Miniprotein binders against q9h3h3. Designs and how they scored, part 162

Target 1, 235 residues: q9h3h3
Amino acid sequence: EDGFTAEHLAAEAMAADMDPWLVFDARTTPATELDAWLAKYPPSQVTRYGDPGSPNSEPVGWIAVYGQGYSPNSGDVQGLQAAWEALQTSGRPITPGTLRQLAITHHVLSGKWLMHLAPGFKLDHAWAGIARAVVEGQLQVAKVSPRAKEGGRQVICVYTDDFTDRLGVLEADSAIRAAGIKCLLTYKPDVYTYLGIYRANRWHLCPTLYESRFQLGGSARGSRVLDRANNVELT

## First folded at step 15 (miniprotein)

Design pE2
Fold by ESMFold2-Fast, scan of step 15:
Structure pE2 (fold): chain B 235 residues (1-235), chain A 86 residues (1-86)
Amino acid sequence: as target 1 above (235 residues)
Amino acid sequence: STEELIERVEELVEEILELWFEARKLAREGAPLEEIEELIERAEELLEEAEELAKRAGVPPKQIEFIREWVERLLRRVREAIERAK
């Protein structure tokens, strides 16, 4: 069944976006309620499709925290997709630079830092730290996947408004590190998601723009951030 | 309610996936083109309905576009499977 696994995983990802989300919205909820909410909905215990033995009996697609200043900005996705189809039809090379230009032209600028962790205490602790940073204003918005039927890894996504703003991307990385996160982080612009750039893509493009590795010791930055396309350190 | 609209969209998406699964299976088995095309056409009709209900439910345009693009990619993969079966 060539390609069936990839299509099935895409179906699961799409279903998660459409299923109900558990949201702590700092725009309408006092910050003092966050700790109780985190205790009620630890991501290692919230089940994807509901279970009477878990915090939820109904399906949950994502667990999310919105910061006080969070304002969704989708850009011109219609124009982006039309330009993408024209580019593919033209036969011109598809490169990171070309995708960046399409994103800028159509104002599809958001992106996210990704981290994958096994279900358990470390995941719940990491999520709590990220959620507090969002409510305190150091990050804009974040979400974490619920626990799948099998004990696979869960993902925390921490969004920034503009992937071309390297300072903003690096500030988000610093805030994640300040929350105690020490695992590998990778940064993916949403334009890659819209255009279907995943790990095994047809164009052999790296599916992420940046990676962040924790640096213990004398580094004032606390992490080493690499531009993956150019193999250049940003720190 | 918004929750009921989202539930209906989820039902339509599940139905689209069932049609896609059957179409892909038939394509791999070399079934007649008419049978496969009929399933694809039904999936496309349900996608249009799901899109409209998602808009009414207040689903962000970004998420609706992702769903549309993803379903269109799945249907394209079925047509590729038809070509491979020849």
Scores: ipSAE 0.000, ipTM 0.142, lowest interface PAE 17.1, mean pLDDT 79

Design pE20
Fold by OpenDDE base, second read of step 16:
Structure pE20 (fold): chain B 235 residues (1-235), chain A 86 residues (1-86)
Amino acid sequence: as target 1 above (235 residues)
Amino acid sequence: STEELIERVEELVEEILELLFEARRLAREGAPLEEIEELIERAEELLEEAEELAKRAGVPPKQIEFIREWVERLLRRVREAIERAK
C-alpha cells in the first residue's frame, strides 16, 4: 500500500504541476495582503477540481507562496532524464552517490521538506505559518496540495535550492520549526521525483535523505535531524 | 511476483507521464498534430497495459481508477494545449 501510494502521490504531484496554481508572489504583492489571501484560500477548503462551494471554481494543482528571493531554476531536467536512461541501459550499479552526481552534472539540485497533514484547522494553521515565513524571507518557496475528494492527507512542500547543501537544508528545517510546525518532516531531492524513484523502487534507493523530528526543550533548532543515508543524527 | 508487477506498473506510469509531458511540449511549440497523436496513442496503450498488470497484482480497483483519471486529466491538458496552438 505505501509504495503505490507514494508513486500515486508523485504522479498526482506531477499532474498537479500541469493545473493552474493559486500563487501569492511576494515579489509583486505586498506582504500586507498575505492574511487576506490566506483567508480567501485556506488549503483545507480549496478543492483539487473546483467543487461547488469551494473558494476555487476552477481546478487547482497547487497553492503556492513565492518569497522575494525566489528564482525558479529547474536545471537541465531533460538532460538528466536522458543520462538516467543511459545509466540504466549500461547496467552499472546505481547508488545514491550516482544520483547525486547526475543531479550536480545537470544542475537539478532542488529539494523539499515534506509534511503530511489531515485537512482542517491544523493544516491551514501550518500553511499560514509557512507562508508567513516565506514572505518574511526565512524560506524561499513553499506549496501545499489542495483538498482531494476523498479527504486524504494534504502535503506541504518547503523547497531549498540545493539538496547537497546540508547547512541550507538544516536552516530550512529550523525555519519550519520556528513557524510552529511540530510534525514529522522528510526531505526529498527533486531529482528522485524527476527520475521516478519512489519508495520501494527496484534499485532500493531511499528518496528520503533526511528526517526531522520535533524535540521539546532541545537545542535552539527545536528538532532532531537524521541523515537516513548514513543513519547519523546531524543535530 | 506481485512486487515485480507493481514495479512494472510504476514504470509504465512514469513512461505515460513522460509521453504526455512531451506531447504537451510539442503542442505548445506548434508541432504537427500527427506527432502529438502518436504520443497520445502510445500513452493510452501503456495505460491499458498498466491497468491489466495492476489487476493481476491485486491493486484495489479504486487505485486503478485513480491512475486512469490521472492520465485522462493529463490528456485533457495536452488537448487544451493543441487547441491553444491553433
Scores: ipSAE 0.006, ipTM 0.249, lowest interface PAE 9.6, mean pLDDT 83
Fold by ESMFold2-Fast, scan of step 15:
Structure pE20 (fold): chain B 235 residues (1-235), chain A 86 residues (1-86)
Amino acid sequence: as target 1 above (235 residues)
Amino acid sequence: STEELIERVEELVEEILELLFEARRLAREGAPLEEIEELIERAEELLEEAEELAKRAGVPPKQIEFIREWVERLLRRVREAIERAK
């Protein structure tokens, strides 16, 4: 029952990853060009499947900004998938800890802070702030979904290269807050995405590791970060 | 047994993670270098033990290399935090 939702989400993610991306790459493009690029491709106006009336006539899977130091490494996803099948067959408990071990041994370490916003000014403003933080070196890489045909919320993903590096994950949260973001954030390791861990999964795992809530008047604009698995506030 | 060796490797990996988290937290706070170095040294000892046990358990060399690369990346972050705290 719930498996069909996970399959649908996985298929949508795969299609988006396979379609062309609009990329501002700070490794090869001067930072001074960012504002013009953001004005040309506001995520509330870029359509998922293209429209002659939008900035794109062809499908766009993601709109992304790569930082100067960005070095993509997806790890051994094939080996991860094989180990996952073996784990399911083994009878061992499937827990955040066992998934973390699979992630480490296959170098599938990246993860992301997620924020969901309705199409419009606030989304475009939030994305511009994130993109500037990436280009200025406070964040490593980020992407935002284009506007879907049927509407609905769009997602901004702000990546860190190692979800096991808890302090690095918290530093990214601080940088997001410093960029002016005040909405709810949740953190998901990419290993969960590759293995199809979404809401209502069969192993009853929380699909995100951390939750961040903006706190008005906090230091560096502050946030309260909760470790969902252990129900511990990291402040 | 092979299964017991693998379980011990997993325990060591989790202990390394906790040691390096604490080392980086102390580095960010500007703690004495000696305290940070003790945690790093212990993590390096546990890495060598984990690698040896993983080899005896028949873990593929590539996976053992990934464990070492992961630890080395976390160690670099501890050293970066030390530098930033100056």
Scores: ipSAE 0.786, ipTM 0.930, lowest interface PAE 0.8, mean pLDDT 88

Design pE21
Fold by ESMFold2-Fast, scan of step 15:
Structure pE21 (fold): chain B 235 residues (1-235), chain A 86 residues (1-86)
Amino acid sequence: as target 1 above (235 residues)
Amino acid sequence: STEELIERVEELVEEILELLFEARELAREGAPLEEIEELIERAEELLEEAEELAKRAGVPPKQIEFIREWVERLLRRVREAIERAK
């Protein structure tokens, strides 16, 4: 009868999406203004609900950078949810492949590379690198969480438009690494979030599709990417 | 049965994905255009088959359109890779 932590976390995520965003939109803003914008709004100092001592006096849900070619399309989320309910009733096996098919037939294809960093210089430096890569066209769009009142790690999300496009997902990983990022990255398709598939789910599905670890080998820097669902190395 | 038709559509869609992934890898490597075009042609044949079976299975037209748009977007990425390799 008591509320769950998972329910509270879901409510917090919804609130963040609904609260105002601080956006650098490369479609309408000159790239020369990016460095000043990053200096004005470092993620380690922007507070979730506003504070007189922070860059913001009002709540901020996300800090985001949109690339020049950014064209958002969430697909048919309502149709996806209806089809999901029908699938659960049908008795058909629920597998990663079945979810991929639902995603394709409802155009709910976006996904994201996630990285979690403590507030501070490392977070701000990583975000600046990602933001520059977005404005320069190596990445499509990214966002970072503001500093929570309770503290804790902040998350940088780097989106790709199609999680079924494995090469596109790997290209985004390469661009993140080229931006100087060396921490652990995990990739999650948005379809899993819409359908409520988390770490502990009744279908025993792994909600993380890929995991990327920094590797320095030979004359080149790169990463080892693992397909978490099938436990197969891709690079 | 409708369920068997849907399962076959899903198999064809997965095969299209693998063909277009291979085509894009070949394009990135600067492979001969004929090899890339052969994979594209096969993927287009499977798309036509998938659309026909989905229609017979009663899949809504909008969902069939989403499958075609998804394939067309992946095909554009193959063509972009060909251009970059030039």
Scores: ipSAE 0.704, ipTM 0.908, lowest interface PAE 1.2, mean pLDDT 87
Fold by OpenDDE base, second read of step 16:
Structure pE21 (fold): chain B 235 residues (1-235), chain A 86 residues (1-86)
Amino acid sequence: as target 1 above (235 residues)
Amino acid sequence: STEELIERVEELVEEILELLFEARELAREGAPLEEIEELIERAEELLEEAEELAKRAGVPPKQIEFIREWVERLLRRVREAIERAK
């Protein structure tokens, strides 16, 4: 269940990027206004298409919070895609290492922790915790999908600047856990999304690099993080 | 299930990719236009199917649009290859 929602949500993320976003930007808006904004636009009630009775009258692609240190940099996505097409044509073996090198070469290094939650109090509470962590500078940027007409799980995405920076990825996990999030987290680089690499892809590439499971006792981090590529626990 | 629908969409996207890459290679090799067009038509049919299944799965319109735009970029590359082979 969690994996389908993550790739679906990655494609949604790129597509939802084109619809209007509800954004709280901590660079321009006082942190004291966050609670009022969260109350006005709870993710469980914000609808994708602006349904009657929703807080939004117009379509919303994403609800997002930008931290003080947020700097949008997507790198050379077009160059990445061209290089990917050329690589496929070459017949050369494609590995996670190959994709990592492509990402580095084209500076497409962003990645995200993903969590999937049913609409409701738990989702809204989780989002509020993440939004606060972003505004407080523990996280840089996060977004949550609006409620779909058919229902289903909503996704919260918490971004890191560099999926190749293992320490930064782990720090974000710790901040998410400190915000009170206990659900399963998966980490996906954006490069996999930009290249249309899904779970069941013909190259057998796993777009999930890391998995974080909540741990109640003993770990200062509050989670166990698994490197899926190497099948090794990092914590 | 929604998961099954999305898995099917992913499978269709992969099949579209394979078809369009094959079409491009055929174009580069100077294959008959009719043979290339058959692959393109099949890819377009699969795209329509993928879009419909994605809608049923509750995929946001923008994700569906992303898939379409991605396929359209690949189609342009195929068409460019056809024109270069003339």
Scores: ipSAE 0.000, ipTM 0.202, lowest interface PAE 11.4, mean pLDDT 83

Design pE22
Fold by ESMFold2-Fast, scan of step 15:
Structure pE22 (fold): chain B 235 residues (1-235), chain A 86 residues (1-86)
Amino acid sequence: as target 1 above (235 residues)
Amino acid sequence: STEELIERVEELVEEILELLFEARKLALEGAPLEEIEELIERAEELLEEAEELAKRAGVPPKQIEFIREWVERLLRRVREAIERAK
């Protein structure tokens, strides 16, 4: 989010989605091949636009791992976008509740836990842990951004199928923590991404629904999850 | 009015979500089946009301179908949680 305009961030996201992806697909590839694949394509070394000195010579938009039971369901994105235009014209308040209703009506329910890490060993180790959890069935699907030329932070996205299912979102958080991840996590529904809701949006909406912080030192609960819109603790 | 019908549908959908979230949470915690069933029955009742009001408000059939499918998916997750608790 880095303070860029929503339009700029949306354009970057679209370009990454349209460029080729490096995919480990557990539906068609034996799990025993994962460690070799992770060693070949560490996200800190895979470059966004290709480089002779990196594992890739051609552009890579995302590095992804699909679980054995993964079945993509993006819903009716076209209907969502049409309804969004109508909503903006109608003068109705644009709130988290209104966007939730649009998402439910158009079956655009997926969402993701986000973690941002600097390029290096910690990123590669975190991604390997997430990838193994996906292949082992504790998570459904995940992706990580390649390294940008300027060396900014990279993002790992861990998807869930229904952002309105709070327990499912919390179960994914637990699986991420079980994989050894200790950094800050934020949860964003894909409806926000499709509608261009980022940090500096004109509707003053919080760009994420949930926040997860690791608790170290023998706390009864391994992470603390907050509903950001309502400032309510969920765990 | 059409606007009042749409507002009521939105209220009902929100109530359904809260009931099913609580039902699944209780199921995972091993609560008595009677308590879980009461929440499920209320959610199903509200779904029927929401569909009827949405039809009266002129909501397209496909959009009503999406709401039904979403609720049924959450209901399946509650039932799965009940089975896991056994």
Scores: ipSAE 0.013, ipTM 0.535, lowest interface PAE 8.0, mean pLDDT 83

Design pE23
Fold by ESMFold2-Fast, scan of step 15:
Structure pE23 (fold): chain B 235 residues (1-235), chain A 86 residues (1-86)
Amino acid sequence: as target 1 above (235 residues)
Amino acid sequence: STEELIERVEELVEEILELLFEARKLAYEGAPLEEIEELIERAEELLEEAEELAKRAGVPPKQIEFIREWVERLLRRVREAIERAK
C-alpha cells in the first residue's frame, strides 16, 4: 500500500536531511581539492550510520557537491502547502497545469534528475563524473545517498533550479550524459515531493515528467528524452 | 469574477512559458534577432497584463512578485542563449 510506504519514505528522507552532510562547496573550496575529496569519500564506502571501517565514524545523511553559482532557494513551501489544502477544498480539477501554477506562484521550482545504482565501482565513477561537472559549472548542484546497512541501490540526485524551464532540464540531461553517465534517468519536480504526491496517488498524476535513455552513437545530445505525460520524444 | 480573473492569469502565465521556450529555441537555432525580440516583447506585454489581473483578483503581492521573478529569470536564459549562439 502506497500510503504506508510514503510515510516510511518521508520519515527516512527527513532523517537523512537532518543528519550531517558531507559537502564539497565550490563556492568556498578550490576546485583543485575535489579529486582528493572524492577519493576520501566514495559513496559506495560511506555508511549511513557510520562504521569504524568506513570513511565516516558518524552518521551521514547525504554526500553533496555545490557549484560556484549555487544559491539555494526552496521558495515558499509553507504557502504552497496551504494553497494545496485550499485547492483540494475548492473542488477545482487537480492537474499537472494546476500544480505548475502553484509552483510558480510560490517559487517552488526546483527539480532533479535521478539515477539509481548499486554500490560499487560504477556508482563511485558516476558520482565522480557528476561532481566534476558541478565544480566545472555544467551542473548546479548534486547529492548522493550513503550506503545503507541492508545494502540496496543508492541514488544520485542532480538538481535544476526550475522544472518549468524544459530546455534547462534538457541541458542538464546533456551535461549528465557528457559526464559519461549511461543509466536510465528520471526527472521529478520537488513540488510533488513537498505535496506528498508519489507514483501511486489518488489524482493519477505522474510525478516523473521526463525519462532519459542513453543512445550509443546517437544524436549530439547522447540520449533520448521522453515526456512521460504526453508520451512524446523530445529532440 | 475573481475566479475568471485567476483563470485568465493562469492562461497568460502558460502563454508566457510557451513564448519564452520558443524564443530560446530560436536563439539556439541562430534565428534572426528580430524574430526572437518579438517573442520577448510579447511575453513582457503578457506579464504586465497578468500582473494587473492578478492584482485585481486579490493575489498577494508576494505571489505576483514571484511570477515576475520567474519570467525575468527565463528572459535572462533567452539572452544567454543568444550570446551562446554567436
Scores: ipSAE 0.738, ipTM 0.918, lowest interface PAE 1.1, mean pLDDT 88
Fold by OpenDDE base, second read of step 16:
Structure pE23 (fold): chain B 235 residues (1-235), chain A 86 residues (1-86)
Amino acid sequence: as target 1 above (235 residues)
Amino acid sequence: STEELIERVEELVEEILELLFEARKLAYEGAPLEEIEELIERAEELLEEAEELAKRAGVPPKQIEFIREWVERLLRRVREAIERAK
């Protein structure tokens, strides 16, 4: 269930990127309007296809919040994909290091902390906390998936500019924890999504680089972060 | 085994992605329509195979429907790229 669910979620994420987004942009909209926007578009009620009685009448791919420092730079995704195809045909070994070098070469460095939550008050509250942290400049950008017809878990994605910047990844984890989020977090580079590398892929590549677990009474960060590639705790 | 079938479905989904990305690339490069259509046709064949294997593996119908919807969205992007290159 978990493998197919991860590919399903990644494919859904890529497809949802094509549908209209509900966006709060802190660069153009006053922070004082955030609470009204959150009340109008609670993620647990916004439906993927604009179901009758939902806050949205049209399909919504994502609900997103952009911070003041947000700059959309996806790098050379086309060049990355071409280089990946060439690498596959070469028969050379493919490692996490290979993917890291491809990402650096093509400037496809974005990554995200992911959390999966059931629809409801807890999801909406978590989203509100993250949205506020983005608007306050503690985080750069975040998005949440709308409610599916089936009532499955929704995903919140909190982005960082560079998955190779370990400090930036850890700072984002700290900001998420400070926003009151206590669930399990996993960090995934976007390069894995762009190349279709999901859980249980033929190359046995783990798309999750980091895992964050909430810790009561622990370090100032409020979490334990595990480097999955090296199986080492960073915190 | 059910696990082997799921793994094969995952491989087919990856192949579909590769084909449709290539089709989109070719569309942007102004490649002949026939070349792009061959990739689309192959992707549709692989989708049918993936759906059948997923059914045999006991994958819930809703997850199978999702794969189809996802492929259809990618196909739409390819078609949009073709129209822009004209």
Scores: ipSAE 0.000, ipTM 0.208, lowest interface PAE 11.2, mean pLDDT 84

Design pE24
Fold by ESMFold2-Fast, scan of step 15:
Structure pE24 (fold): chain B 235 residues (1-235), chain A 86 residues (1-86)
Amino acid sequence: as target 1 above (235 residues)
Amino acid sequence: STEELIERVEELVEEILELLFEARKLAREGAPLEEIEELIERAEELLEEAEELAKRAGVPPKLIEFIREWVERLLRRVREAIERAK
């Protein structure tokens, strides 16, 4: 049990969200400009805190691509946190179902497919594929972490607007696979992140809802998806 | 009691989710419109019931609006799947 580690991770996430982002916004920028933008800001070369030898001299928290139809709505996060505190003091059972209900009533519905890749060609190639899928409308929005540590993995986050929409989550997995991604993917609702619920929690909640593994041939998705909560294969 | 009303609202919300999942699955597969519409009508009926019970339980109007918006968004995805299957 390491409360200090959870606190440190939360602080790092907050800092990245508050620092400037490099954004390709398809709502205001023509799709024809994407390739030049990707060439200018490959995630393996963009540094977290800036470096004269990198594309950025100032800190960058995230590199993001917004789809043409992207309409961010984080919901009522403050109300969610207040309701979570009330739930804990109520003595009512804390289950995936009760968290789902809190998420629905406070409209905190977004979630994300996560992939972790080492800095280099494979990361930049994967990000380019994801970014094109976002701009072409197959995915809604995505972001990738900048390079912060030598040898450390970077993360690509591909968001869906509603984690309760299971088919929408699976459609995003299919689009990721269609973009040429073959690594392990895990899906996490943002509600768990906002409430500070991680893998080792007192309520035995699994914040990872789905796991996707690439599979050759025979599938429209090109993957096997496991429902982690129910331990059931969906494909 | 208020707690019993809230529990019933949550049950209705979960049933709406299952109905709209099934409706969207059928729509993607090109199933007959009458079958899909039957599931949609049932989901809309349950939404009206959930809204009424939530009001009686004293749930703030904003949260009831969020439930409605969530259902309406899922309904739009069912309609989009119907059009795509054509």
Scores: ipSAE 0.597, ipTM 0.875, lowest interface PAE 1.9, mean pLDDT 87
Fold by OpenDDE base, second read of step 16:
Structure pE24 (fold): chain B 235 residues (1-235), chain A 86 residues (1-86)
Amino acid sequence: as target 1 above (235 residues)
Amino acid sequence: STEELIERVEELVEEILELLFEARKLAREGAPLEEIEELIERAEELLEEAEELAKRAGVPPKLIEFIREWVERLLRRVREAIERAK
């Protein structure tokens, strides 16, 4: 189930990027309006295609919240893709280090913490906590997938500006945990999504760099973060 | 198994990507249209296979739609490259 969900999510992410988004932008909208917006558009009720009786009448790709410090910078995705094509044709070994260097060279450095939740109160509550953390400036930007017709798990994505900044990735994990999120988190750089690298790829590249597990009564961070590439606990 | 089917779908998607990237490269290099069209046709065949396998694996329709939309976006880029090379 978890393998298919990551590709499903990368896929849904790219398709959903083309449909209209429901956005709360804290740069232009007062923070006092967040609660009303969350009540109007609970992720468990917002439907992907605007089903009858849903809060949305039109298709929605994502529900998103932008923080005050949010600046969209996607880098040179086209240059990245061209360099990736050239690398594949070169016959050179492809490693996580190679992808990291490609990402740095083309300034495609964004990444995200991912959490998967069933539709319902727990999802809506988790989203509300994340949205508040974004509006309060603890997080920069987050999005959640709308409800599918089949009632599958929805995903919340919490972004960081630089997947190579380990401290920034860990700070985002801490902020997510402080927002009351207790589920498993996985961290995936966007470069893997842009290059179509999924869990079962021919290069055996793991697109998940970090895993965060909630820990009761443990460290000040409330989580254990595993570096999956090195199989080392960071916390 | 469902897992094996999913793995095969992933392999097909990777192959589609490779074909379409090569098609785009050839278009930029001013290769003959027939050569580019052959790669596009092969990519479309593989897409149909991937969709069928995905359905058999119980892949949610939305994901199947995504794969299609993603391939269609790449196809559009190939077509744009062809038009720019004319």
Scores: ipSAE 0.000, ipTM 0.216, lowest interface PAE 10.7, mean pLDDT 83

